# VH-VL binders against q978t4: the designs that were tried, part 35

Target 1, 133 residues: q978t4
Amino acid sequence: MFDGSDLKNLFSLDGFLKTIQFEPEYIREGEISIIVPLRNNLLRIGEIMNGGAVMAISDAIGGLSAMTYPGIVNQVTVSFNTEFMRPIAKGPVRFISRVDRIGKSIAYVEVLVYDGENLLSSKSTGVYFLYRS
Short names: E, the ipSAE of ESMFold2; O, the ipSAE of OpenDDE; V2, 0.75 times the mean of E and O plus 0.25 times the DockQ between their complexes.

## First folded at step 20 (VH-VL; framework fv_lerdelimumab)

Design cc3 (at its last look DockQ between E and O 0.60; V2 from the best seeds 0.00; counts 0 for: pae E 9.3 > 2)
Fold by OpenDDE, look of step 20:
Structure cc3 (fold): chain C 133 residues (1-133), chain A 119 residues (1-119), chain B 109 residues (1-109)
Amino acid sequence: as target 1 above (133 residues)
Amino acid sequence: EVQLVESGGGVVQPGRSLRLSCAASGFTFSDYGMHWVRQAPGKGLEWVAVISYDGSYKYYADSVKGRFTISRDNSKNTLYLQMDSLRAEDTAVYYCARRSSGYYYFDSWGQGTLVTVSS
Amino acid sequence: SSELTQDPAVSVALGQTVRITCQGDSLRHYYAYWYQQKPGQAPVLVIYGKNNRPSGIPDRFSGSSSGNTASLTITGAQAEDEADYYCNSWDSSGYHRGVFGGGTKLTVL
């Protein structure tokens, strides 16, 4: 179980992310950035990225960003809200997660998603319950 | 000023190995994905390999997969390309290139180092 | 593997307009990055995104895209624009491989 000390293996903790092709851009305490190619499995009609996919990836890295802190061994989503500002038609897609606040048992996380034009395309706010060692 | 300086090129026989280096300066090397791109004499650009900021992700062009190994030492601000089982078609100027943030084009290139594979 | 195709050579009269086109499946989902390369030099980015120019690139350079194509346009070609031009994008396979077009040699007449 990840305890925040081995960031290299953080992504292996999520079975969904393992099915997503991505390149890690950076991982820091409280922050994760990944680059996701816009593949067919992520597209809906109109050749734009599936909103559910955006939310799923955002939620996944949002939770994992909370686990970058020492002592956090697990987390579960309490709430997750996404606003879509514009459709994503061109990649790659950048997902940036940042922990805004981390308490004893709750973390507040923001996830920003940018398209290939580097335009903010979605913004998510997640609340995660934390399990500590 | 961002600088990338390739070295290690030279003349080598087929089947031999060569290791290229790319010394980075003028930026936080550990924050950027790095790539190798090569160009055969009188030919076009060919993407070779990528390595993520921490080396956890690597991928190669089919033409070099299984023969070349990309790596990096962030403590030395250096990118490497280990080239094994070299072939004549590997003859090229090898560029190291930095992948930009945001748009993710190659925003910085080295001057290149020439690798010549010939018997 | 993804592939980008370009005409190997084009010419333009001084002061006239020329368009270099790149075609490939990757361009359906990615913007093209355009690089200019002169003999003995490393490539230099001239256009990225929809139509963005890096600092130092003249405004006579512009970019456009449609379907599986991307184009670099030079409006009012200058002698110094004579060079090789390469389009570049991400690999459509999704493994973060780069792909380059074959390059277009632009001659300014």
Scores: ipSAE 0.871, ipTM 0.936, lowest interface PAE 0.5, mean pLDDT 94
Fold by ESMFold2, look of step 20:
Structure cc3 (fold): chain C 133 residues (1-133), chain A 119 residues (1-119), chain B 109 residues (1-109)
Amino acid sequence: as target 1 above (133 residues)
Amino acid sequence: EVQLVESGGGVVQPGRSLRLSCAASGFTFSDYGMHWVRQAPGKGLEWVAVISYDGSYKYYADSVKGRFTISRDNSKNTLYLQMDSLRAEDTAVYYCARRSSGYYYFDSWGQGTLVTVSS
Amino acid sequence: SSELTQDPAVSVALGQTVRITCQGDSLRHYYAYWYQQKPGQAPVLVIYGKNNRPSGIPDRFSGSSSGNTASLTITGAQAEDEADYYCNSWDSSGYHRGVFGGGTKLTVL
């Protein structure tokens, strides 16, 4: 099954995401939760989390949550939308992706991001095209 | 009720090895990251090592890196610390600690097991 | 090589307020969490997050932070509060909370 070693490996192979340190919190069918320490390389001017980093991490775990289902060998983002509700100034930052619906070729996913005080700070929706074995 | 019980402590000579175990009960062990923290007699807490919930990530304090190995067997609900090339400075009570699933803190600790390294 | 620095000892009269401080670079980015340890016992978490108390921790315990400094405040100190107190933060890699201060021994007079 898709596990935390798979997440670590996939991030490490990505030219951008390899700089993102995180720990998998839990993984189960249709759901991934990770904890991301808010290090300097994730900050923008003003000492808050870079919005692009929020989007990149959210998109990554959103798409990968579809791979927690058997038979899915790859996925690609069709659309992704993020609402930034609060600045994230303190970590650790928790990202939770959940598959809302998965069909033959398309998955609909929601990603929620909580700051170090467990306050909901951003919300994303994504649509992913699925490649099946 | 969450319970963590360390075992395997004792008196050993420098340069020898010892393996500590931590038996977990009262929770789903495979959902939690686990840590070892030690405390030399009369001294403060010193973090030793972490292993993620599934064993995919391990990290060590500089003072023990290359000599200690953390591991887990989720089918037996057991955490391990293999301690090689022991030194007098490793003398301490060794605690296993559960990492919380939400925030990242040590929400449960065992009673500790004493390791004494002396000639 | 980031350290957390605590005063090694502090005293407070029964019923008075005491502040235990912790300083370190990591505290610019992360909240300090606080553990109480009584003799012969394992540590017990007393403050986490910004200022959250676990169930069973009395409301006389509170936490605060500013810049690179975190504080544990005990108002109306009781004899049972006599213990060692450790602040805790993330390491420089930012993946685990494996950094402890040296501990502060609180004596209640």
Scores: ipSAE 0.009, ipTM 0.588, lowest interface PAE 9.3, mean pLDDT 87
ESMFold2 (binder alone), look of step 20: mean pLDDT 89; pTM 0.894

Design cc4 (at its last read DockQ between E and O 0.86; V2 from the best seeds 0.81)
Fold by OpenDDE, last read:
Structure cc4 (fold): chain C 133 residues (1-133), chain A 119 residues (1-119), chain B 109 residues (1-109)
Amino acid sequence: as target 1 above (133 residues)
Amino acid sequence: EVQLVESGGGVVQPGRSLRLSCAASGFTFSSYGMHWVRQAPGKGLEWVAVISYDGSYKYYADSVKGRFTISRDNSKNTLYLQMDSLRAEDTAVYYCARRSSGWYYFDSWGQGTLVTVSS
Amino acid sequence: SSELTQDPAVSVALGQTVRITCQGDSLRHYYAYWYQQKPGQAPVLVIYGKNNRPSGIPDRFSGSSSGNTASLTITGAQAEDEADYYCNSWDTSGYHLGVFGGGTKLTVL
């Protein structure tokens, strides 16, 4: 069963993601939720979270959500789109990923991001190519 | 209703070990991050440690790092705090607290268990 | 680790308004949680976010924030409001680390 340790491990194997600090909130088949403290390395001018950081983390857990399914050993982003609804000025930041559809080779994922006021701040849609064992 | 009941407190000498337990009921224990917070007699609240829902993430206050170990058994709905190398300054009422989802405040507390470290 | 500071004690007359303020760098990026604690009891959340009250908390309790400060205001203090009040926030270390203020003892006169 895919768990928080697996998630942490996979993040640690990524040269960029390894710098991201987070606490797994829950992991289910097709779903991942993490809590990301709002650190300085995630902030842009204006003391709000960097949009690229939001997208990178969203894409990461989006793809990893597909890997919570049995037999999925890897995935690659095919497309990823993010809509920013409001700036994130207060943390912690909650990232929630949900697999909407998973086929043989393709998964469709939605990632929602909430700020410290528990307000929806961004919504992403990702498509991932799947590698199966 | 949500219930958190701490146990395991008592009087111990410095250098000794003690294991606290927090029995949870009235909610899906495995869905929540849990914390320990302590309060020395007549003093303020001090955060001690956190453990994620599945135990994959743990973090400690500097004052207890290397000495305390937080753990949980979701099959038993129980949170633990193993306290080793106890010091006088560890004397406190120890609360287990549940972190709420979404807002992440402490929404539920136990009654606390008193740990007294004295020679 | 970040620190939160608050006055150790304040007084308020019955029916009057009192404000308890918390200050710390973490409050620049986090809202404070406010807890009320009465003798022999566990803390109880009274304010979170910008100005949110949990169920059961009377509307005389309110919250505000500015810069690196957060404040708890009791408008029309009642005798039962006499208690210790703690601000709480996430730490700036980047981990799930909670930090509490030193607490403010509120006396209702």
Scores: ipSAE 0.921, ipTM 0.954, lowest interface PAE 0.4, mean pLDDT 95
Fold by ESMFold2, fold request of step 21:
Structure cc4 (fold): chain C 133 residues (1-133), chain A 119 residues (1-119), chain B 109 residues (1-109)
Amino acid sequence: as target 1 above (133 residues)
Amino acid sequence: EVQLVESGGGVVQPGRSLRLSCAASGFTFSSYGMHWVRQAPGKGLEWVAVISYDGSYKYYADSVKGRFTISRDNSKNTLYLQMDSLRAEDTAVYYCARRSSGWYYFDSWGQGTLVTVSS
Amino acid sequence: SSELTQDPAVSVALGQTVRITCQGDSLRHYYAYWYQQKPGQAPVLVIYGKNNRPSGIPDRFSGSSSGNTASLTITGAQAEDEADYYCNSWDTSGYHLGVFGGGTKLTVL
């Protein structure tokens, strides 16, 4: 089934996400956790994690959580919302996505982001349109 | 209850190969990232390599890149380190270390196995 | 790659307080993890994150950080605390958790 190698491959082939270094922590149906080092290319002025980077990584693993279910060949973002609750000044950063509901054509996903002390630092919700084989 | 037992150390000539094993018990091995850390006699700790829970991510210290290969067999609860083209500076005690669940430190260490590279 | 710098040795009188420091650029964006190592033994974690103690570590051990510096403090040092202490963190490239300081030998007088 969908595993850490699939996840690494999808990031490496993406024109935007290929520069994101991460380690898969665990993957199971409807759930992905990754460990992301807080490297310089993820920082904004002021030495905290770039909010756009938080959103981009959250969106990526959010949509890919749907791919952990059988029969899904692609997914695209319909809507995505992020609440930035704390600045992230120290890493590594953990991103955890969870599918709350998946239907025939739509998945509802939540993504939680934790800083280097495991403090919840952002929360995202996403809706994804699904393409099935 | 958590146990990590290294084996396969010994005396080898420069340029030769050696494979280390680390037998894991007392926890779900396939749920953890694993590391090798070494310590030359009388010297400090040096990180060697990491492998993710499923083997999908591997990374090496510059000092061993291209010569060492980390691997795991989750069906046997065993971590491996294949060491090729060994050099005198690879002489060390090699520790198997488990990375904590949900954090980023080494929460369990084996007792280590000594590798001596000499002619 | 990054470097973590520790003083090679520190002494403390029995029952007194000692601080062991670790300095490096990576500590600006990562916490230090502190390990105790006694002769012939594998390292044992004593502090992680800001100031978290694993189960079984006495409360006389504490950690702190400021800027590029992390510190391990032992209050009321005991004879059994005599050991080598290593700080550990991610390197500045951010690929792995494996930069160790050179170690500090703590002698309890």
Scores: ipSAE 0.675, ipTM 0.861, lowest interface PAE 1.6, mean pLDDT 92
ESMFold2, look of step 20: ipSAE 0.622; ipTM 0.869
ESMFold2 (binder alone), look of step 20: mean pLDDT 89; pTM 0.897
OpenDDE, look of step 20: ipSAE 0.885; ipTM 0.940
ESMFold2, fold request of step 21: ipSAE 0.621, 0.647; ipTM 0.866, 0.871
ESMFold2 (binder alone), fold request of step 21: mean pLDDT 89, 89, 89; pTM 0.901, 0.894, 0.895
OpenDDE, fold request of step 21: ipSAE 0.907, 0.884, 0.905; ipTM 0.948, 0.943, 0.948
ESMFold2, last read: ipSAE 0.603, 0.672, 0.658; ipTM 0.856, 0.876, 0.874
ESMFold2 (binder alone), last read: mean pLDDT 89, 89, 89; pTM 0.899, 0.904, 0.892
OpenDDE, last read: ipSAE 0.904, 0.899; ipTM 0.948, 0.949

Design cc5 (at its last look DockQ between E and O 0.70; V2 from the best seeds 0.00; counts 0 for: pae E 3.5 > 2)
Fold by ESMFold2, look of step 20:
Structure cc5 (fold): chain C 133 residues (1-133), chain A 119 residues (1-119), chain B 109 residues (1-109)
Amino acid sequence: as target 1 above (133 residues)
Amino acid sequence: EVQLVESGGGVVQPGRSLRLSCAASGFTFSSYGMHWVRQAPGKGLEWVAAISYDGSYKYYADSVKGRFTISRDNSKNTLYLQMDSLRAEDTAVYYCARRSSGYYYFDSWGQGTLVTVSS
Amino acid sequence: SSELTQDPAVSVALGQTVRITCQGDSLRHYYAYWYQQKPGQAPVLVIYGKNNRPSGIPDRFSGSSSGNTASLTITGAQAEDEADYYCNSWDTSGYHLGVFGGGTKLTVL
């Protein structure tokens, strides 16, 4: 079953995401939760989390939550939208991805992001095309 | 009720090894990250090691890296700390601690087990 | 650095207000978690996040933070508040909750 080691390995193989430090909190079918420390490489001027970093991590976890289902060997983002509701100045930052709907070729996913006070700070929706074995 | 019970402490000579256990009950053990925290007699708290919910990732304080190994057996609801090459400065009460799932603080502690490293 | 600094001891008269401080670089981007420890006992969480109290912790306990400093305030201190108090935070690398202050012994006079 897709687990924390698989998640770590996929991030480590990515040319961009390999710089993202995180701890898997839990993984189950259709859901991934990770804890991301708010390190300097994730901050923008003004000492809050970079919006692009929020989007990149959310997109990665969103797409990978489809991989928690059997038979899916890859996925690619079709569309992704993020609402930035509150600046993130304190960590650790929790990203929770949940699959809302998964079909043969398409998954609809939401990603919620919470700051170090456990306040909802961003919401994302994503659509992913699925490749099956 | 959440319960964490440490065992395996004792008196050992420097350079020897000791293995600590922490028996967990009253919660879904496999859903939580677990930690060891120690306290030398009359001193403050010192974090020692952490392990992810599934055991796939482990973290260590610099003072113990290379000598201590944290592990878990989720089928037995047990956390372990293997302590090799023990030194006098490892003398402490060792606490098993659970990290909360929401706010990431230590929400549950055992009563500790004493390890004494002395000639 | 990953160090959290606390004064080793403070005193407060019964019924008065005391503030215990914790200072360190990690507190710029992580909240302090405050633990109370009485002799022979395991630590007990008193404050987490900005100013959250676990169930059973009296409202005379409060927390605050600014810059690289966190504070635990006890208003109307009572005899049972006499204990050691530790601040704890994520380290500056952010991997784990590996940073504890040295502890502050609170004496209620």
Scores: ipSAE 0.398, ipTM 0.816, lowest interface PAE 3.5, mean pLDDT 90
Fold by OpenDDE, look of step 20:
Structure cc5 (fold): chain C 133 residues (1-133), chain A 119 residues (1-119), chain B 109 residues (1-109)
Amino acid sequence: as target 1 above (133 residues)
Amino acid sequence: EVQLVESGGGVVQPGRSLRLSCAASGFTFSSYGMHWVRQAPGKGLEWVAAISYDGSYKYYADSVKGRFTISRDNSKNTLYLQMDSLRAEDTAVYYCARRSSGYYYFDSWGQGTLVTVSS
Amino acid sequence: SSELTQDPAVSVALGQTVRITCQGDSLRHYYAYWYQQKPGQAPVLVIYGKNNRPSGIPDRFSGSSSGNTASLTITGAQAEDEADYYCNSWDTSGYHLGVFGGGTKLTVL
């Protein structure tokens, strides 16, 4: 089980996430939750969060969630689908990733995103190919 | 019942150091981000520092950056604030506060500990 | 860093309605959290989100927001509502919940 000792190391594996200001809420084996402040670089026209940003962050933590399992040394996105249910106008934005199923070579992940009103704003399903040591 | 109890306050001379503690009980301390907020006598609230649930991320107000260090020992359910190079303007009641999940506000506060920096 | 501004003092007659307003750039992207503080006590959350009240907070307290402003409204002010009120929000500069307004002293007449 992931003990959280290498949290920063885990997040440092993703160059994109390194450019995003966030705070981890919790990390467990197969689960990651982060809090993302709503900054200007994440906003689109209408002062709502950029959908691409939502997807990129979701995909990143989705993949990292799979890497919380022992022996997983890398992963690549096979498919990623996002449904946007609400525009995100107010932060902070909470991203919660959960591995629903992990096999030898494939992991299925769900990522939920909540806005500052704690309303579910997007839901993503990701499939990741796994590299094991 | 959620409880936060600050300690370590007192009178100290400028340039000296002081270490505050906040003892937490009544909840899973290791699951929450924690903050320090201070209030100078007769003045408003001022956010001081924040620390993530595991201590891996720390944030500071510009007024204390480089002088104060926030830390935590989850095995002891204790939050700390190491205050170095203290100044007169650091005189305040220091509150520890818990950040809630979902709606990220300060849902619990201690009663505060007074720090007085004077010659 | 972001800044939140409040009127330092307001007054309201008993039973009347008063609105305390907070203004700041961060409020464009965040809801304000409102705290009540009475002398010698720690702050107490009274409003969060669009218009949410924690358990134990009377329904005469309500919240609203518009543009870069947030407001706390007390409809039917009571004597016990006399206190300092602080707005709080996250900071777009990277300070998590790191911004407080200057506080508003509410006097109930």
Scores: ipSAE 0.853, ipTM 0.935, lowest interface PAE 0.5, mean pLDDT 94
ESMFold2 (binder alone), look of step 20: mean pLDDT 89; pTM 0.905

